VHH binders against ATP-dependent (S)-NAD(P)H-hydrate dehydratase. Designs and how they scored, part 43

Target 1, 310 residues: ATP-dependent (S)-NAD(P)H-hydrate dehydratase, of Phaeodactylum tricornutum (b7fxe8)
Amino acid sequence: MKTWNDGKTIAIERCVLPLDASLHKGSSGRVGVLGGSARYTGAPYYAAMASLQAGADLAFVFCAQEATLPIKSYSPELMVAPVYSASDFDPVRLVDDMVNEIGDMLPKLHCLVVGPGLGRCPLVMKAVARVLELARSQQLHLVLDADALYMMSLPVYRSSLKGYDRLVLTPNVVEYQRLFPKSEDNNGESMEDASDEELAAATIVRKGAEDRIIVDQRQVMSCGEEGGLKRSGGIGDVLAGTLGTFTSWHAILLDREAVSTEDLPLSCWTACCAVKRATKRAFDDKRRAMTAPDVLHHLGQALDEMTRED
Key: E = the ipSAE of ESMFold2; O = the ipSAE of OpenDDE; V2 = 0.75 times the mean of E and O plus 0.25 times the DockQ between their complexes.

## First folded at step 19 (VHH; framework vhh_7b2m_4)

Design z4 (from z1 with S53R; at its last look DockQ between E and O 0.91; V2 from the best seeds 0.00; counts 0 for: pae O 9.8 > 2)
Fold by ESMFold2, look of step 19:
Structure z4 (fold): chain B 310 residues (1-310), chain A 122 residues (1-122)
Amino acid sequence: as target 1 above (310 residues)
Amino acid sequence: EVQLVESGGGLVQAGGSLRLSCAASGFTFSDYTMAWYRQAPGKQRVVVASISRGSYTKYSNSVKGRFTISRDNAKNTVYLQMNSLKPEDTAVYYCAADYYPMFSDEGSYDYWGQGTQVTVSS
């Protein structure tokens, strides 16, 4: 499957949660975004807003204290709360505090998106790693992007997610090379002691002109939908958030026994199609002036057009 | 209907102890964070202690080490054990419950009790 038209029948059947007025608020997707630091506030905003624009009912942002006011000022629709402060670092308490603050929320989420704007502070990464372990213990679906992918390139962190199949990774080509150094896509170049098997159960969205969906180091699908000619900053964050919504819908449908775990790659493919189509719409409208907010503006409309019964 | 009913308030000498209770009904108690707030005469209502659904506790600096919050999910009840009471602890104490507490503005918890007076004399 290369374009939406090639796979729309099966994708609508297995990946799209129907609109249903009888459901209470929150039933159509509760997406958390763990990201945002003193320096990077835009990335978690784009991810969380994309989740809402793709159809999630609620989007939560768990960020650095220093990022809360900027992100709240971008949109009142997001539920934003701090989970650590860079100015009040206590290495021992940081891990416990983040785990306790977020841990209460994990059972109330369908998916946790981790990484946008997170930064690479080693102490923050240690705390996030414990959150990931807790999320796995509750079988929460995870979407890892950006700095969370950097974490997964480090052996101390990737081993905790060995064999986890409720896991989506969203590397670009360079990030993919770091995660899977023995892969054929790296032209046979590899580090001798890399363990590509640890993340083999994850669904990999390798981003590019075509987005490739990879499981167990084998491409199972690709998205060849036309996007735009401009690579705008923030589109990757929009994809991560859109994946948050489709992964949440997958979790809901899985709980209803309407789909199987083998349908997660199709959910990821569907999200890729939506973002490519939204980007094409935004590019046709704005050309060289296109930015990530333009893509967000078109995301809901693109998805509605993709899923309309006509 | 949702109800939070506090009990255990009263008049106590400085250095004494009181135990507040809050009986909850009308919602799934075990899913909620429970908290105690207090409002001293002429002051803004402020958080004293909270306990999450996973029993993670937080305390204001003014009561840490002296007050203990606990919950009993089988009895739908949250408690505040108040030791080493000071005249500054004099206030109306409110029980509150919230489903998404980390995202609530101060004083915007989902449910509130009517309050119980605690007066510390000396």
Scores: ipSAE 0.384, ipTM 0.730, lowest interface PAE 3.2, mean pLDDT 89
Fold by OpenDDE, look of step 19:
Structure z4 (fold): chain B 310 residues (1-310), chain A 122 residues (1-122)
Amino acid sequence: as target 1 above (310 residues)
Amino acid sequence: EVQLVESGGGLVQAGGSLRLSCAASGFTFSDYTMAWYRQAPGKQRVVVASISRGSYTKYSNSVKGRFTISRDNAKNTVYLQMNSLKPEDTAVYYCAADYYPMFSDEGSYDYWGQGTQVTVSS
């Protein structure tokens, strides 16, 4: 297993956006998080905040109206926008409003993280599907997590991102099996015979004790960084947000012709390393009391340490 | 220099119509959501209508069905067609531009015009 030190030089060169004081606001990454419902408000917060802590300039949260105040109350650093209301029972209005509101913002984003706290409302999923289509048409980087992964497990939505190569999926072991039932053996190794044409172009971050980066049903990288001994809720959201930042940087670097689409897995790997190192620090600090906010607290420091020049 | 210049205001009888225009300069007009606000004497400034970069429109309840907001990106201009005007519509009307309107608090737009007076007589 490769640790950060094994890939540090190439990762910094290809995945980390240089700090530049002359840059205007937003130039170091604009990350959107599509998530947050009346029931779930923490997940989108963790994702959005993680993106900022990782080094993005702006974090946008598109959420249910009912989630807006809570999320705003967690931090003033997040730009939170209500895009639908759970009390709105007009399906046409709900979907159209949501698509229009988010659609207007997509050109301004470098990455859209979808799924944290999204819920599984069919109307919301319908709207999200349209948003994803728009995003794809605009070649926007996408990170799908949580309920978005569930959405992709549904036949009606699975084909929506077929062949899309600016797509990152972040399944845990269970979610991975749901998405790719024939792709892994009992040992968690990728099987060559699994044909999933719909998501073959996606970069998959399979989360676990060891995070694995999978492309075209092949493991191409694995994160050898040590994490904490405790797996608390919200760490997946932190990773999703961190991936949002690194995929944003990838988008920016692509635009500069400094990298290629083939570097996206390395960006994902780097994000995994960062979150693992942050988690380790958080665990060392609080041990059994560690929660997601602790990981967030240590994320910036972890990344700083990773990127410091010897 | 960023400028928003409103025009088309004036005196009109109840039931009449006016068309306001706002000419924008100094920024990429097509990237901004445009809005019309109004402020009546002794009252707070309130949003009347908005139009997104994708031409999605929103209206206050008080003007729904009577007012229409539109934009011409080629001319860097936003319009407010006001029909069936009422004395209650008397106010100074302001044009506003916002890059992130959905994240902005009420009234917190990036750019504002100087306003144009609309007076509706009974």
Scores: ipSAE 0.008, ipTM 0.289, lowest interface PAE 9.8, mean pLDDT 90
ESMFold2 (binder alone), look of step 19: mean pLDDT 90; pTM 0.913

Design z5 (from z1 with S52T; at its last look DockQ between E and O 0.88; V2 from the best seeds 0.00; counts 0 for: pae E 3.3 > 2)
Fold by ESMFold2, look of step 19:
Structure z5 (fold): chain B 310 residues (1-310), chain A 122 residues (1-122)
Amino acid sequence: as target 1 above (310 residues)
Amino acid sequence: EVQLVESGGGLVQAGGSLRLSCAASGFTFSDYTMAWYRQAPGKQRVVVASITSGSYTKYSNSVKGRFTISRDNAKNTVYLQMNSLKPEDTAVYYCAADYYPMFSDEGSYDYWGQGTQVTVSS
């Protein structure tokens, strides 16, 4: 399947959570974003807002204290809480405090998106690694992007997720080569299977003009939907957040026994289609002026168009 | 109907101990953070201790080392063991519950009990 119309029937059946009359807030997806540092506040915002625009009920941001006010200022719709402070650094307590602050929330999420704007402070990465282990122990679905992909390029951290199949990685071509140095991307013609079996169970979204979905060292599908002619910073964060929503819906449907674990790649493909179509709409509207907020503006509309009977 | 019912308050001499209990009903107790607040005469209600769904505890500086919060999820009950009581601990003690405590403004818990009086005599 290359374009949305090729896979629409199967994707709606297996990946799209139906709208219904529900009295319970949060029934249509609760997405957490672990990211945001004193220096990088925009990336977690784009991811969290994309989750809401794609249809999640609630989006939570776990960030550095120094990022809290900027992110809250971007939108009141996000639930934002600090989980560490760069300026009040206590190396003895930082890891335990972060893990305890975030750990209480993990059972209340459908998906945790990790990485956007996270930074590479060694103690923060150590705490995040413990959060990932705790999330795995609860079978929480994970989407790793940006600095979390950097963490997965380090053997100490990637081994904790060995064999985990509720895991989505979102590398671009360069990040993919760092994660899987034995594999080679054949410049859009084919993808050599990754030989590193530690992450073989993960669903890999290799981003590009054509997004490639890779599982068990094999490309299983691709998204060839037309996007735009302009690359804009932040579209990767929009995709990570959109994946958060579709992965959350997958988790909900899996819990209802309506789908199987083998359907996660299709959910990721569907998210890629949504972002490409939103980007196309934004590009047609703004041309050279397009930025990530324009893609966000079109995301809900693109998804609604994708799921309506035409 | 959500209910939080405190018990165990009373009059105690300085240096003594009391154990407060809060029985919860009408919600999934194990998913909530539970807290004890207190309000002394003429003062604002302030947090004393809290315990998350994962049993992580926090204490105000004025009670650290003297008070212990605990929970029994099988009985839907949270406890406050108060040792080495001082006259300054005299207050109405309130049980509170919140689902998203790290995102709540101070004092904005979802549910509150009616309170139980603790009076510490000199």
Scores: ipSAE 0.311, ipTM 0.689, lowest interface PAE 3.3, mean pLDDT 88
Fold by OpenDDE, look of step 19:
Structure z5 (fold): chain B 310 residues (1-310), chain A 122 residues (1-122)
Amino acid sequence: as target 1 above (310 residues)
Amino acid sequence: EVQLVESGGGLVQAGGSLRLSCAASGFTFSDYTMAWYRQAPGKQRVVVASITSGSYTKYSNSVKGRFTISRDNAKNTVYLQMNSLKPEDTAVYYCAADYYPMFSDEGSYDYWGQGTQVTVSS
């Protein structure tokens, strides 16, 4: 297991965007979160807020109309917009409107996090698939989590991101098995499977007690940081959002020709380290009472400690 | 300095046509959503039409089928073609620009023009 201290120097250089007071708002990361339905409002909030706490300048939430007010009520720091309504499911209108609305924002984002609280409505999934295609065409960094991972498990959607190397998937053990049924042995170790080429270019963050970074069906890194003893809901969302920030920074640094696409796994690893450290701090503080907001609360501090020059 | 300058307004008879233009300067025009608003005497300012950076258009119900919004990024200009004009269309028409229109309150665009008067006579 690789700890933060083992990779700190390289990670700071290649994954952390330097603080600069001369920069305009948004220059340090604009993260979109596509998620949030009438049933799920917390997940997109945790993801979006995590991106801000991690250091992004702006967090945008694209959600159902029904989720808009709740999410806005959680924090005034989030920019929240409805992109469909559960009460107005005209197949043609819903899909087209959603795609057009979100599509116009894609060029203004550094990363789009997809999946937290998205639900599994077929029409919404259809729209999301088109959004993902647009995002890919624009070479936008993508982080897929939760219900977006479910989408990728479906044959009709799985091929949409084939060969896309600015893609991060964040499956847990169960989700990973669903996505890659032949790529893992009974012991949870990655196995080479030449037959699964559709998502081979993606960076996979397999979540667990030990987060594993997998590229091309090979584990390239693992997070050796200690987390909390409690597995609370929402931590996965926090990680997704944090990854949103780090992938945004990767995008920015890539544009500056300061890094390469090969550094994306390191960015993901760094995000994992941050969330684990935040979780540990949250747990040490609240113990059995720890919840996702506590992790969010400690995320900034964790990152600050990680990036401070000794 | 950011400027939005409307032109093309005037007096027209009912059933007639006008074409409004808004020339933009001082910002990256192609990145902004452009919109036309209008304010009739004694009424609130309301959105008439909008066009995103991706050329996605929206219209108010009152003008659908009659008005067309378009943009020329090379000229930093947004247009409003108004056909089949009605007396009810009489208003000051304003050009507006917004970078994040999805997240803005109604009428809270980043930049506004001074407006151009459109009068439709019976």
Scores: ipSAE 0.588, ipTM 0.805, lowest interface PAE 1.0, mean pLDDT 92
ESMFold2 (binder alone), look of step 19: mean pLDDT 86; pTM 0.874

Design z6 (from z1 with S53Y Y56R; at its last look DockQ between E and O 0.60; V2 from the best seeds 0.00; counts 0 for: pae E 2.8 > 2)
Fold by ESMFold2, look of step 19:
Structure z6 (fold): chain B 310 residues (1-310), chain A 122 residues (1-122)
Amino acid sequence: as target 1 above (310 residues)
Amino acid sequence: EVQLVESGGGLVQAGGSLRLSCAASGFTFSDYTMAWYRQAPGKQRVVVASISYGSRTKYSNSVKGRFTISRDNAKNTVYLQMNSLKPEDTAVYYCAADYYPMFSDEGSYDYWGQGTQVTVSS
C-alpha cells in the first residue's frame, strides 16, 4: 500500500476509532507527551496538539518547569504539568521525583509519546529511561521520537526495550542509521550487529519523502502520499503526536479484541497518510510560507476527508 | 452522583488529636488522588495533605510530622490523623478528589465534600 486510496477500506476498519455519541470523555484516546525543556517548548506543543487535532480526547504534556508557562500560553487545550525544574532541582531526588509524578499517570494513558523537545540532560534521560521501563511493565504503548531516539541509540537504554512490540520509533534516515548501524568485516561486507535484534519487535516509521513502515528490518508497507516541497521544522512533531492518537486507538481496539497486535504497523501507516495529506493541503495554501501550524490546522480536516463516507 | 462525606471534626484542646474520615461514592475511588484541604476564617482554602492512587503522600510544611493521610480502597475512605493539634489548625477541613491532580489549578479538584469544622482551643 502506497497511498491512502490503496488501503482505505482496511485502515478504516482496523485503525480508525468510530465517532460514537455514547463515548465518555477520554474514551477516544488519552495521549501523554513527555518532552519539553528549558530550551525547547514548541516541539511538545506541536506533538500534543496534533494528537488532539487527529482525534484524541485528551493530551497531556509532562515537561520541565521552565517550559510549563510557554506551552500553556500556546493553547489552553493542553493539560500541562512540570515534572522537574532545570534551574532548581535536587540531583539526588530528580530521578525518583520524575518517575513518581509521571508513573502515577501511566495507567491513565493509552499512549505515551516521548522525546519532542526533551533535551539530553543525563539525569533527565536516566529518569525517562525508568519511566519507559515502568510503561513497558504496564504494557503501555510508546511512541519514541527526537531525543528519545537518541536515547535508544545508547546501549544502556536500548536494552530495556528488547522485544517490546507496543513500541513505535520514528527515525528519519540519519536517525535510523544511528539506531541500526551496519558493521563491516575486513572485506567491507556488512556484518550482523547484535543490537539490531533488541528493537526487532518495534514498528519503525522511517520518515522521508516516502515514509516506510519497518518491522524486524523488513519493510512491511510504505506511505507514498504526496506531501509538500518545503521541509518545515515541527512536521516531525506533528507526526509523532498523530501517531500518538492512532496508537491510542489501536490500544483501545486491542483491548476490545477488535484487532490484533499485528495491526499496529497499519495504524502507523494511517497516521503517516494523514500527516502527508495535511502537509500537502497546507503547502498548496502557503507554499514557501508554510510552517508547522499550517499543517496542524489542516490535520483534522484531512483525517475527516480520509474517513468520511459519502 | 458523586459524594464525599467528611466526619470526625469537633472541638479539641491544644495538643490533642482528631481523626477525620471521608467516605466516597459515585466514582472509581482507587483511581483518584485524594486530598484534605482546610480553610481558616478569612483565608483561602489551602492543601493540607494528599495521597495518590498509588498511596504516595504529600504534606504541607505546617503539618508534616503531625498529620498522616491514609486511604482504604476496600472501604472507599480516606483518613486524616491529626496529632499535636495547635490553635492555628482551626479551620473547616474539606475532602477532595481529583483524577488528574498534577494538571489542576490549586484548589480546583474534581470533587469536594461539604467540609467538617475542626476547632482547637488554647
Scores: ipSAE 0.422, ipTM 0.757, lowest interface PAE 2.8, mean pLDDT 89
Fold by OpenDDE, look of step 19:
Structure z6 (fold): chain B 310 residues (1-310), chain A 122 residues (1-122)
Amino acid sequence: as target 1 above (310 residues)
Amino acid sequence: EVQLVESGGGLVQAGGSLRLSCAASGFTFSDYTMAWYRQAPGKQRVVVASISYGSRTKYSNSVKGRFTISRDNAKNTVYLQMNSLKPEDTAVYYCAADYYPMFSDEGSYDYWGQGTQVTVSS
């Protein structure tokens, strides 16, 4: 188990975007969150807000029309756009409109987080699949969580991101088993199942008491930071958003030729460390009363402490 | 300095046509969504048409089928072809630029022109 202190020097160098007062708005990361339905409004908020708290300049939320007002009411800092309506029963229109609306924004993003509060509507999933293909074609960094992971468990969608190496998946233990059913049964020996080839290029953040970073079916890193004793709802969303920021930074640094694609796992690891530390702080403060907003509250401070030069 | 300069407005009879132009300078034009707004006397400013940096177009219902928005990135210019003009189209027309393609009738754009008067007589 590697703690932050064990990897701090290299992580700061390769994963943390330097603060620069001369930078234009948006230059420190533009994160999109595709999620939010009539039923789920909190998850995309937590993800989007986490990205801002982690240090992104702008957070965009693409959600159902029905989710727009609620999410906007949570914070004025989020740019919230309706991309479909649950009341629209025209499949072609719904899908095309959604793809077109999101498609226009993709070139302006450094990362798209997909899944928080997305729901499991088949039409929405169809649209999301097209968006993912478009994003891949543009070499956009992707973080898939929650319902997007469910989507990737379906054979019809699983192959859409085959070989894509700017992809982060954030499954919990159950979701991981769903995505990779054979890998868990074989006591850790990666039997090369053909099904694993489809997501082999992805960086996997397996969430748990100890977050594990997996690449090409091998654990390459683990987060040894202590979190809170309470696992509240929304922490996964916070992590997804935080990963959005760090993957955005990776994208920016990659563009500057300051890092390589091989550094993406380290970025993910760093994000895990940050969220764990924030969670610990939140727990120490609120104890049994800790909720996701508390983790969000402490996220900036945690990152500041992590990145300050002694 | 960022500038948006509208031209092409004027007086026209009902059923007539006008072509508005907006010349942009001082920013990377191709990265911006461009839009035309109009404000009639005593009314709120409303969006008429928009064209994304990817050339996707949107129109208000009131002008759909009559107005066409287009852009020439080489000339840093956005156009509004207005056909079948009606007295109700009388307004000051404004050109606007937005870095994000978030089309909204009430949206705040980054840059605005000074406007050009369009008057349609009955």
Scores: ipSAE 0.457, ipTM 0.759, lowest interface PAE 1.3, mean pLDDT 92
ESMFold2 (binder alone), look of step 19: mean pLDDT 87; pTM 0.882

Design z7 (from z1 with S108E; at its last look DockQ between E and O 0.89; V2 from the best seeds 0.00; counts 0 for: pae E 3.3 > 2)
Fold by OpenDDE, look of step 19:
Structure z7 (fold): chain B 310 residues (1-310), chain A 122 residues (1-122)
Amino acid sequence: as target 1 above (310 residues)
Amino acid sequence: EVQLVESGGGLVQAGGSLRLSCAASGFTFSDYTMAWYRQAPGKQRVVVASISSGSYTKYSNSVKGRFTISRDNAKNTVYLQMNSLKPEDTAVYYCAADYYPMFSDEGEYDYWGQGTQVTVSS
């Protein structure tokens, strides 16, 4: 297992956007979160807030109308916009409006995190699929988590991101099995199965006690950082948001020709290290009382410690 | 310096047509959502139409089917074609630009023009 200290030098150089006081607002990362429904409001909040705590300048939440007030009430730091209403499920209107609204924002984002609290409404999924296609066409970095991973498990949507190399998936063990049924049967050793060609270009962050970074069905990295002993809800969302920031930074650095697409796994690994360290700090502080907000609280400090020069 | 300059307003009879233009300068026009607002005497300023950077258009119910918003990014200009004008359309029309329109309150666009008077006589 590789710890932060083992990769710190290269990770800071290739994954961490330097602090610069001369930069304009938004230059250090604009992260969108597509998620949040009438039922689920916490997940998109955790993701969006995590992106800010990790160092992004702006976090945008695209959610159901019913989720807007709750999410706004959690923090004034988030930019929250309704993109559909649960009470207005006209198939044509809902999908078109959602796609158009979000579509207009895509060029202004460095990364779109999709899935936290999204739900599994077929109409919403249809819209999201179109958004993903648009995002791909614009070469936008994507982080898919939660219900977006479910979406990718469906044959009708799985092929939409075939060959896309600016894509990060964040499955847990169960989700990973669902996405890659043949891969898990082999005791965790990635056997090259033709069935995985559709997502082969994606960077997979397989979440667990040890987070594993998988590219092209091969484990390329693993996070050896110690986390907390408690697995609380929302930590996955925190990771998704944190990945949003690091993926945004990757996008920015890529644009500067400072890095290559091959560095994306390292960015993901770095994000995992950060969240693990934050979780450990949160756990040490609150022990059995630790919840996702505690992890968020410690995320900035963790990253600061990671990036400070000795 | 950011400037939005409206033109094309004037007096027109009911049922007539006008075309408003708004010339923009001082910012990356193609990245902004452009909108037309109007303010009638004694009333609040209200949105009439908007066009996003992706050319997605929205219209108020009162003008839907009669007004058309368009943009020419090469000319940094947004237009409002107003057909079948009614006395109720009489107002000062304002051009506005916003970078994040989805997150802005109504009327809180980043930039505003000085407005052009449109008067529709019965």
Scores: ipSAE 0.604, ipTM 0.811, lowest interface PAE 0.9, mean pLDDT 92
Fold by ESMFold2, look of step 19:
Structure z7 (fold): chain B 310 residues (1-310), chain A 122 residues (1-122)
Amino acid sequence: as target 1 above (310 residues)
Amino acid sequence: EVQLVESGGGLVQAGGSLRLSCAASGFTFSDYTMAWYRQAPGKQRVVVASISSGSYTKYSNSVKGRFTISRDNAKNTVYLQMNSLKPEDTAVYYCAADYYPMFSDEGEYDYWGQGTQVTVSS
């Protein structure tokens, strides 16, 4: 499948959670975003807002204390809480406190998006790794982007997610090469080396002009939807958050036994189509002036057009 | 209808012990953080102890080492064991429940009990 029209019937059937007035608040997707540091407050905002714009009921941001006020100031719709402070000098307390605070929230989420603006502080990565282990033990779906992908390039953290199939990785070309050094671009070479044994069960969204969906070392789908001619910072974060919503819907449908684990790649493909179409609409409106907020603005409309019965 | 019903309060001499109970109904107890607050005469209601859905406990500095919070999810009940009581512990004690306590303002828990009086004399 290359464009939305190629797969819309099955994607709507298996990946889109129906609107239902009888559902209680939070039953249509609860997405957590673990990210945000003193230096990087925009990335977790874009991811969390994209989750809401894509249809999640609730979006939570777990960030550095120094990022809390900026992110709350961007939108009152996000539930934002600090989970560590950069000024905390006690390494044991930092790890334990972050793990306990986030750990209590994990059962209340459908998906945890990890990485946007997280930074690469070794103590923070150690705490995040324990959060990932807890999330796995509860069968929580994970979307890893940005600095969480850097963590997966480190053997000590990579091995903890071996064989986990409720896992989405979202590398761009550079991150992909770092994560899978022996892999090939499908423009001229084989795709059989897209992942190693440890991450073979993960769904890999390799971002680019054409987004490629890779499972078990094979490309199973691609999204060739037209985007725009301008790259804007933050579109990758919009995709990570949109994946958070579709992965949450997948988790809900899976728990209801309406779909199987084999449908996660289609959910990821659907999210890619949505972001590409939203970007195309934003680019048509703004051209050289387009920024990530323009893509966010169009995301809901693009999804409504994609899922409308005609 | 959500209900939190405290019991176990009373009069005790300094150095003594009391055990408070809070029976909960009308919500999925195991998903909530439970807490005890207290309000002394003329003062604001303040947190004493909390226990998360995962049984992670927190205590105010004034009660650490003397009070123990616990929960029994099978009985939908949270407890506060209060040892080495001091006259300063005299207050109305309230049971409270909150689903997202890390995102709530202080004192803005979802549900509250009616309170039970604890009086410590000496």
Scores: ipSAE 0.343, ipTM 0.707, lowest interface PAE 3.3, mean pLDDT 88
ESMFold2 (binder alone), look of step 19: mean pLDDT 87; pTM 0.876

